# Ledger of designs, part 29: miniprotein binders against a7ua95r516to809

Target 1, 294 residues: a7ua95r516to809
Amino acid sequence: ASLSLLSISDLVPDLQFIFFWMSNAIEILYFIQQKSPAYMQTIELMDDKAGSKESLLSATISANEEAMTILEEVIMYTFQQCVYYITKTLYVVLPGLLDCNPFGTEPSSEQCRRAAGVCVCAVCVMPEAVRRVVSVFQTTSDLLQQYQVHSEIQSQMFAYLFFFTNVSLFNQLIDKGPARGWFQRSRVLQIQASVKILLDWAKGAGHNHLAQKFFAKFCSTVTILASPPQQLSQMSWKALCAEHPSLKPVQLHRILTQYQLMAELGPLPIWQPSSEDEAYIYRTVDLLESFENH
Short names: E, the ipSAE of ESMFold2; O, the ipSAE of OpenDDE; V2, 0.75 times the mean of E and O plus 0.25 times the DockQ between their complexes.

## First folded at step 14 (miniprotein)

Design KO (at its last look DockQ between E and O 0.77; V2 from the best seeds 0.63)
Fold by ESMFold2, look of step 14:
Structure KO (fold): chain B 294 residues (1-294), chain A 116 residues (1-116)
Amino acid sequence: as target 1 above (294 residues)
Amino acid sequence: SDERLEQRIQRLEKRLQEAEQALKEGDLREASRALFELIRELEELLEEAEKLGDPELILRASELSRELSRLILALSKATSARRKGDEDEARQELKELRQAIQEFRERLQELREELS
């Protein structure tokens, strides 16, 4: 029962089987697509003395088209199975990013930072919670490369994993943040640092564009929460909407409400929604994101 | 070329028989190995069909590719169902897999008859 352990390393044998057949299906699909034009031309050039040319061509087209359709189903099915197993492990490990402290006090890490004056090495200061998430992404990347999965499929896989990560982190922050103290200034800065380590991994792995696209909502949230009070309080609602288009009005309103409370900026609301947005800031059905919108 | 094609058909039949025996023993790992070898043999047949330019061979190779695709789908679903512990789905997908093996064999026999 590898799923009962919820560790990516325990799922590797299952993922190896799934990626093996995904890769074979892709190879055969490509092979048939490559051969099909030559097959059709050969039949079209045959002498039609028996009157069988049209029937032979039709049957050959039908067989090839059905084969390709079935192989596309294999690829879709195996992709969905990979995503199923991988996101089960991500769901378990992602909340730890919101609770961890990436600024550890380990002597070697502190000495490296002080001596260099800049971030020395992410590995030296990578907390266990961040390492667990990176391990899931790295193991997935290694398997995709091991089985030589087409780069377009690899991109689609990471697009979904980053989407899932964004939704999971955003929903937990919004839903549990007040009770867990995650909106406190020191905690927000820790969360921002942890996410930066993850974004640095994505950049080094060649997925920077996907990470920038699919982490936008969570990153916008953390950027707002990390902003200095003097700077943020001078920005209008419309300016914040323009700067953070990934956030729905209800989401932006909730984030700003929590910010004002935790930054101790007084009880009077600072940010007034535009008249057009006023209808939307209380739509609680739109507050949390769906995992199925990707 | 007919002798060469007959040898390819014999190797395809051997791999299919290995897959059938593995399924009788409940050994999906061995069935997967046999099916992978079947893929390699079929790819060689597809190359030979293009090289010879024989319209009937092209049709038969295309039909075998369709049946191979069905085998791969059924194996993928059967393995996934067994891994999840869904024994009803596993039994149904194993039935589909056995049916696909039989249909592959029938298409292969038709090809053999056309060579003789």
Scores: ipSAE 0.759, ipTM 0.926, lowest interface PAE 0.6, mean pLDDT 85
Fold by OpenDDE base, look of step 14:
Structure KO (fold): chain B 294 residues (1-294), chain A 116 residues (1-116)
Amino acid sequence: as target 1 above (294 residues)
Amino acid sequence: SDERLEQRIQRLEKRLQEAEQALKEGDLREASRALFELIRELEELLEEAEKLGDPELILRASELSRELSRLILALSKATSARRKGDEDEARQELKELRQAIQEFRERLQELREELS
């Protein structure tokens, strides 16, 4: 099936099943973990018939450990499946976020138009491209809550999804941005506004810390590119490195070089990398983010 | 106590049979539902085992938990494989699931024999 046709709504039936298994596996794992100490204590308090107590204890420990190990495998497997399906959907919708004009009177989604009442909810007023991205995250959140998935697993899921989103957006911006005009100030401001809407959603959903952490690199890039030339030209390489620690020297150098070209600025000695960073700015292998680093 | 445990065993058997029947019909969703009910019945057995403080019962209940975990894993993989259209993987996982069901049944019978 063409990846272009894959919506998060189409995956909901599959995701529901996976989340159901994940949640129940976690529940059983927790149940066994809670009962195991009591079981051991019960066996330990048993009258010592010659060797039977130790054998029963050992066998019970072994059975519980194996059960827990298998359940952990179920949890890991189902988690990976969820991530696989959700990230495929994100892969399809994320490029639209970079081309989105949030300041345009894009007509309200057909769905909100069909509702006799103008839904003024924060999601309904979002640009379509932003709404599509938010819908993936919201659907994920709703499913996690519906199946009462443990909070730690929810956090891990969103951490990974934000990581994936950041890597995808960052790499697209760095690789295709110059050619697509995404480094133009007007376009950057659109991207900045779109990302802000996404971050505001994440904040409202209780994931503010995770969003700030995992979107740091993309946000730093957008912040630099959104800066007026008069302001950015006054910032030294060292100051920019300090203000944007999520960016590698090669990444910062690339951003500044493209900014300079776009803004038609002459060479700026103040943006010259330090002698310490000079070796790193040529490490093109580190320019794009890897999806494997999480 | 023994009558109550026998009733629990009968409920476990019922849920297991529901899962097997669903599998024969090719309905993995219904099989999953049946296994979740089986989980709830087993949790009740585990709680009863703790309450009774019988080490042998605790061991048997723990063994059933292990077998149930295997059932869950096999069914989850089988369902995923079928959804992906990997019928070879699905058939393999369903074979493993059937084996795990049989092992669970054997452990359940061992538990019944200990109560008799």
Scores: ipSAE 0.399, ipTM 0.779, lowest interface PAE 1.2, mean pLDDT 89
ESMFold2 (binder alone), look of step 14: mean pLDDT 84; pTM 0.822

Design Z1 (at its last look DockQ between E and O 0.85; V2 from the best seeds 0.81)
Fold by ESMFold2, look of step 15:
Structure Z1 (fold): chain B 294 residues (1-294), chain A 116 residues (1-116)
Amino acid sequence: as target 1 above (294 residues)
Amino acid sequence: SDERLEQRIERLEKRLEEAEQALKEGDLREASRALFELIRELEELLEEAEKLGDPELILRASELFRELLRLILALIKATYARRKGDEDEARQELKELRQAIEEFRERLEELREELS
């Protein structure tokens, strides 16, 4: 009934319950998988005088197979619930990255971030909007480590969270950017700086590869929008496609159209799509990304 | 020995009662602790049964393990169905939870009867 906002700290007890059973279900699954052959061998070697061997073996196989199936479902279900709750929190805090001004941060804070990737002063703060997003990722990372969740599952978790972050930021920028003024160069540079802080967190947390892979579409968008007009207007459509392969033709066309409008380069199109791509630049069904693609 | 197995059955029954009481009170942390201790006891029972080469004990412990895992899955699903406000799913999973508890108890009684 009533809509309520969830902070990541309010979610911790539920996430602790999820991670407790996710981690233990993985351990229990390994236990059964390692031991099941020995159970079967013990039954296979029994004296079959009463004719019970086949029945006992069949029942034991069935019980173990069902147990493993249940454990796989526990792991899958807990993973799904985890991403559900975390992404609801991310959905609330991510728009702030597009509205914040990271350059309003004290210069000593910026210097601390650049010097060593670790704070070298007594006080070093992020912009609040960035801090809220980082807090979600950091809390998730801390809980995954606290409960000793298998490293492959941790990687899958952050792959999905980065995918979700990319889709959310990209869709909002494309959909709301014109009305919000987010395509203005000063705003794009602020957005770029805010995302850089998030990417630095991901690198420091050991997730650089995943962040590079799953933020590609949003990062390409911001890179294009941040380019100086003299540089970008000299690049062909083909060159831009090659430099930014993560962008679909309709997406690249929309980004370039907004760029030309905000840079006041006149109404005459500067970038000429290839004849093959021209069929796709107006496919609005392909403009926004789906949260279901991952 | 049969004395050690009887003591293990008593611990299993105790932990099940603790889990049921914790669930009645809505204490998921205590319920999880009790259920995890049941898991540990059953893992030890299975290792003992394999060491002894007792195939009927292996089957009985495997069946207990399966029912305990059904109980845990139903608990997790009921918890999050309720938090999402899906009352139909929550009622269904609570029914599954009650059935899993009864099946676990029945398998424990079967094991105890085999000791007689």
Scores: ipSAE 0.798, ipTM 0.933, lowest interface PAE 0.4, mean pLDDT 84
Fold by OpenDDE base, look of step 15:
Structure Z1 (fold): chain B 294 residues (1-294), chain A 116 residues (1-116)
Amino acid sequence: as target 1 above (294 residues)
Amino acid sequence: SDERLEQRIERLEKRLEEAEQALKEGDLREASRALFELIRELEELLEEAEKLGDPELILRASELFRELLRLILALIKATYARRKGDEDEARQELKELRQAIEEFRERLEELREELS
């Protein structure tokens, strides 16, 4: 099936299977960890019949250790599969977020799947491109809650999904933004509004800290590009570095250079990198974010 | 005590058969349900073994639990290998799944024989 046709709804049956076993594996692991000492104590209290006690104890320890190892593998494997399928779905819908005009009167004709009628919930009033992204996250959240997956695993899942989303959006904006006109002020304001809707959802879902942390780089980029020329031209390189610490010098330099071209600004000495940063602005290998460093 | 343990073994066998039948039919939901119920029966067996202070029964139940977990892991891996189009991995994991089922059955029969 072409990746373009995979909706999050199509993945729900597969994700249900994974989340079922992920949740149960965690519970079973906890059960073994809590009960194993009592089992060992029961064996230890036996009368020592000619070395049978030591052999039974050793065999029981070995069986429980192997069981715990298998459960850890189940948890890790199921987590990896969840991330794989959800990120594939995100990869398809995320480009639409950059092209979205949230100020357009496109009637959200899609009825809320949760209501039999016209729903005016925050998700239903979202622009379609934003709603598609939010739907991936919401479906993930709903499934994690339905299967009562441990809160730490839920946090790790959303941390990775937000990381992936930030890297994907940042790289697309830096690489394709100039050619797509996403650096134009009007388009930047649309992107900023769309991302705000996503961040507001994350806040409402209880993931505010994670969203702020992992979207920092993309948000900083959008904030700089959304700044009026009159304001941004008054900020020094050092001030911009301090205000946007999530951006590497090469990234900030690229953003400012493209901003200067778009705004038809002459050379701005105030944006010249410091002598300390001058060597780093030419590290083009550091320009795009890596998906591997999480 | 012995009659109660025999009834537990019969329930374990029934749940294993339900899982095997669901796997043959390709019904992953029913297979997962049956395997989950089998886990619960084994947890209860372990608790009973602890209450009785029977270390041999604790060991046997722990070994059954380990084999069941191997079976579950193989099922999960086989399912997603096939979905990724890795037919070689899927075949290998299905072989491991079948082996784990047979090992579980053998251990369950050994437990029955020890109670007889």
Scores: ipSAE 0.796, ipTM 0.933, lowest interface PAE 0.5, mean pLDDT 90
ESMFold2, look of step 14: ipSAE 0.796; ipTM 0.936
ESMFold2 (binder alone), look of step 14: mean pLDDT 83; pTM 0.805
OpenDDE base, look of step 14: ipSAE 0.790; ipTM 0.931
ESMFold2 (binder alone), look of step 15: mean pLDDT 83; pTM 0.801

Design Z2 (at its last look DockQ between E and O 0.95; V2 from the best seeds 0.81)
Fold by OpenDDE base, look of step 14:
Structure Z2 (fold): chain B 294 residues (1-294), chain A 116 residues (1-116)
Amino acid sequence: as target 1 above (294 residues)
Amino acid sequence: SDERLEQRIQRLEKRLQEAEQSLKEGDLREASRALFELIRELEELLEEAEELGDPELILRASELFRELLRLILALIKATYKRRKGDEDEARQELEELRQAIQEFRERLQELREELS
């Protein structure tokens, strides 16, 4: 089956294998780093039989350095694999987040496996589209914890996943939003509510700072679009730039232009870019976010 | 001491054999478990070498450790490439894995011969 069709549950066995070795590689690396000096000292304390001591020392150093290099490669490679698998699953489920109506009474069709009855856990009360996204992150978190992966690696993993999610959602919103009606106030409010549920989950999972940092662009975009016309029309270009520093001038200009069209506002001189930003608003290459900048 | 070291070598050989068998069966979980136990046995060997103050044993154990890590890396790469559908690369990594297993076995035998 194409990896593009796999759910996060289908990837759990592969992720377990990867996380096992990721965690163990870190522990083994630490072991070698701690023990290597003692081994060298043991060799140094031996009786200097002509030339044997230096050769043994050099060979042992080389073996340990190579071992550490291999372990670093294992850590990097397993990290890359995890990111690859998880981002593939995110790629499939993220578009549903933008179309989600969290205010709809869609019956949570999936019985929470954890309770014999109606589970009222935060995940079970989530809209299906949001739940699918959260499930990817939760499964990742659970596996990282299960295998006791070092906290720094966990943070790096979530940083990247949030980055990827932000880029994906932002680019979809900017590119497809006008055509799909996602810039309509009612739709924006739905998106805002859905994102809030995701952010609340991230906060509950202990990743509040990372989520706030890496979702800044998408959140800023949604905040602007969710603003009432009466309020937003009173904000100058400079004020909007200052309030939303995560947005490039070209991005802000695009958002405001689409907002103006959607809200049927006439030309607003107050939203005119500054002379300093005027050259940048035409840089369409900078409109969409790149996945490579992480 | 020599008898104790021979017993360790026998344990290492057993764990390697368990890993090989699991790999042949396609059971990556059991293979990983066996390889992990092999790592633990090597860690203990290194600690014993340190306690004995035997620099040659430290070197040999460190070399075994390096080869085991090469084996693990090859396994991880092979598994990943196979999942991606990169069959040629996966085959190459599996060959590297086989070579690493053989090299590890040869080094174990060399260690046994040095202790005899």
Scores: ipSAE 0.743, ipTM 0.912, lowest interface PAE 0.6, mean pLDDT 90
Fold by ESMFold2, look of step 14:
Structure Z2 (fold): chain B 294 residues (1-294), chain A 116 residues (1-116)
Amino acid sequence: as target 1 above (294 residues)
Amino acid sequence: SDERLEQRIQRLEKRLQEAEQSLKEGDLREASRALFELIRELEELLEEAEELGDPELILRASELFRELLRLILALIKATYKRRKGDEDEARQELEELRQAIQEFRERLQELREELS
């Protein structure tokens, strides 16, 4: 069976195994790094009557260096496995964000409805498509905290997950948006609301800096598409480039072309690329993002 | 002392047997627990060897530690390959795991024999 169809809950036992060894490998690496000088000093102090001091020192250095290399590989492998499993589940659930309508959604939990006067939890008011994505992020966060994974590694994990999310959503919007009607203003406003829910989760989870950094391209796209025509049509190409530096010229040009079509602002281009950018606005090879250039 | 070191070797052998049995049963959680206890015992062995000022014991414990870490890495790789459905690659990693267990046991037996 394909890993693309697995839910995050089905992967928890595998993730528990992985996070257990990731967190402990870091601790063990620290142990060796702190203790290795003492081992070397003990050998240096030995009486070399049998002529074995140099051999023992060399062999002990080799064993400790290999142990540290193995531990670094454990950390790298476990990180890569986590990312692999988690992004496979994200890939399946992310497209739903572009189709969902967060407006008019009612809490579906009877527990939340019964407590409406006392507590209205944010999870109960989320659209189902947003909840599926948040569930992946929240489960990952809970496991990282449960296994006390070093905070720097937790940050690197979410940096990659947000990068992957941004690339996936951006590519889907650009590639499938015209056929799916995702550039229509009412749909863009729905997408904007859904993304805000994700950003609010990231802020509440302590990852606001990472979300701001790694969602920039998709957020810029949605911000442009959500802009009123009176405001956007009065902005120059150069001003838009400066306001949205995360967008490549071909990407900005494509977004503005779709915007002009949906707002019915006529067939003549409103935004005139600079001379420098004119060479790049039709480079379709640069239109979609790669998952591998993080 | 030799008595304390013999008791530690007995605990190492016990934890290795627990890990092997758990792996046969497919219980990764218990296998991981047993392997982690082996790590803790080896950390203590290294500390004891340093306190005794025994360079040969430091080397032997360092080599055991390296072999245990090879075993753990092989297990992690085998689990990943199996989950991906890469059967040939998973079998290769399982053979490396078997070899790492055998090497660790042999070195542990050598250490035990030297105390007798």
Scores: ipSAE 0.778, ipTM 0.924, lowest interface PAE 0.5, mean pLDDT 84
ESMFold2 (binder alone), look of step 14: mean pLDDT 84; pTM 0.805

Design Z3 (at its last look DockQ between E and O 0.84; V2 from the best seeds 0.81)
Fold by OpenDDE base, look of step 14:
Structure Z3 (fold): chain B 294 residues (1-294), chain A 116 residues (1-116)
Amino acid sequence: as target 1 above (294 residues)
Amino acid sequence: SDERLEQRIQRLEKRLQEAEQALKEGDPREASRALFELIRELEELLEEAEKLGDPELILRASELFRELLRLILALIKATYARRKGDEDEARQELKELRQAIQEFRERLQELREELS
């Protein structure tokens, strides 16, 4: 109950604490890694007074190794906590993206109108549902930059968040799409436009490659569903598999079956799975994506 | 050199006390600030030890650094355990935090005694 009301803004103080220690732990780890050889050399240059040199060296190595291990744990723990909080927020806002009509003149958020008049920034012109999702990513980006978190960690963070977003959206679309009418062409075009706005944001934020990689399944699904019947009916199973390699055979088969039903198409022999894929199209366990495979 | 090192130890003690006070007040942000300053003081101590070529001081400073990191980790875990409502984990991490503080203080005193 309480988690449904948590905005990303409510989590900012918690995230700030996490990012502070994450960033500092990385810097300290780097410091120890750079200085450790010099410390060892200093000890090695000492006159060997009665075996004390070896003991000092061993003890110093041990202390530094343990320090590095603790720092790695700090980095990992803070990363996990960050992901935990951000993904909870995403979980709440992502369903709105599938129901969003980006072509509607939904009034720009009252907040931007009040502060700056007609803000024409890319975020202010976004549909509210898209803006909420983008706000989570933007806040994350801003905090990562504010605390100067190492670029590799930033990339890993966004990789996971995009992965999570893709899995969540894909699973919702596949599972609930038929019942909610999300497979209807008009609704698909809305979803496609909403996702494009998100991808455009990711591109502008410097995460284009990651977004393209990790949203591939959802984008492929939306692309297929957005295709005109005249065009899609001319594509063979093999051609669709080749064009959409991110989709498993069972997923593609499900999408095409639902498309066929929605478009009131008769049986299309051209969409028949290959003999090689025929066994896989019945693997319903592989239909939905897992959150564990990242 | 000894007077300078004593002054460093006094700064370390001061920063530790600031962190402890912040912890007693339930302010993890202020505690974090104090601990961060303590890290910087220890980094400077390590750099001085390196410049002096004093291997014993390098070891002692490295051990202090390790204990400080244990303290920081425990603080982070305790903070988030509490926020998640895991009171058992929070209590355990707070125990570890207190132990790390005590160990750090003892090591500081040992370092002072070695200088005297």
Scores: ipSAE 0.818, ipTM 0.943, lowest interface PAE 0.5, mean pLDDT 91
Fold by ESMFold2, look of step 14:
Structure Z3 (fold): chain B 294 residues (1-294), chain A 116 residues (1-116)
Amino acid sequence: as target 1 above (294 residues)
Amino acid sequence: SDERLEQRIQRLEKRLQEAEQALKEGDPREASRALFELIRELEELLEEAEKLGDPELILRASELFRELLRLILALIKATYARRKGDEDEARQELKELRQAIQEFRERLQELREELS
């Protein structure tokens, strides 16, 4: 509970401790994996004048296998702690992306305002709400690189952070969007622009493929809501399902129904679910996403 | 050589004492430094044991290494159980940490006695 109030800057010392052991545990695991066969061969080649060779070999295998198991636990546990603390900070800053107006942003610092020439730095133009989210991702990236964490682990970290971000933004948009006015076309375009800035950061950081994969559900939702009413009205349910496979039938149906209502497109249903999907469009248990991997 | 091995055991004891003191003081940076130096010493011991073709020393060093890794895992878990406010888990992991320290010390003493 108390850690849900911390900024990413407040967590840096704790993250440094975690990344120190995560990185070293990976290196140590590699050391044991590379050396263990040589240790076994040394025992197998010993001059066994007494019958102790088999017992010594068995005990050494057991010790090395247990050491590797412990290291795998260290790596898993440190990864889980990183994700836990970082996502707590993301949870605090992510809602601001849905309320921010990136089009009306003034330069964010006095230095940038005084340099109101043609070349305005990205930090000065970036809305504060987007900057707070990017700061979490950038700090995480900087620490992972500083501690030389294995690139596969870095990718898994950002895969989960993007997954978490997608679930958080999607659930808030679907759950709170109508009441907050987030389904209004001007607001959707603002949301789309804010997310574009975040996606550009991910591309520049070398995570474009992960961001495209794990933001798919949220981005599909925003794409639908940003579509011109005439264009969207001409698409069939089947076509929309095929174009947006990341959305479950209940999710797509909810988005289209709210879009029709907010765009005042009349009372007649525009998008008719297939007979197969008709059983599923009211499954409210499937409407919001789980933060658990399925 | 036995002289080189005795010097290494002395360094292991020194680093263990430093880690224990740092843990008492709540200094995770110093504890981590001391524990990392223990890792480095044990990696070197394993490499020396393999080069010497000494199967019993390989086993002893492997067992010490395992206990050090139990100690490190328990330290990490205790640290973050406390930060999450899980007092039961923190108490259990601290117990496992103290057990791992004692087991490591006992195995190291056994190795030192073998030199005599």
Scores: ipSAE 0.774, ipTM 0.923, lowest interface PAE 0.4, mean pLDDT 83
ESMFold2 (binder alone), look of step 14: mean pLDDT 81; pTM 0.772

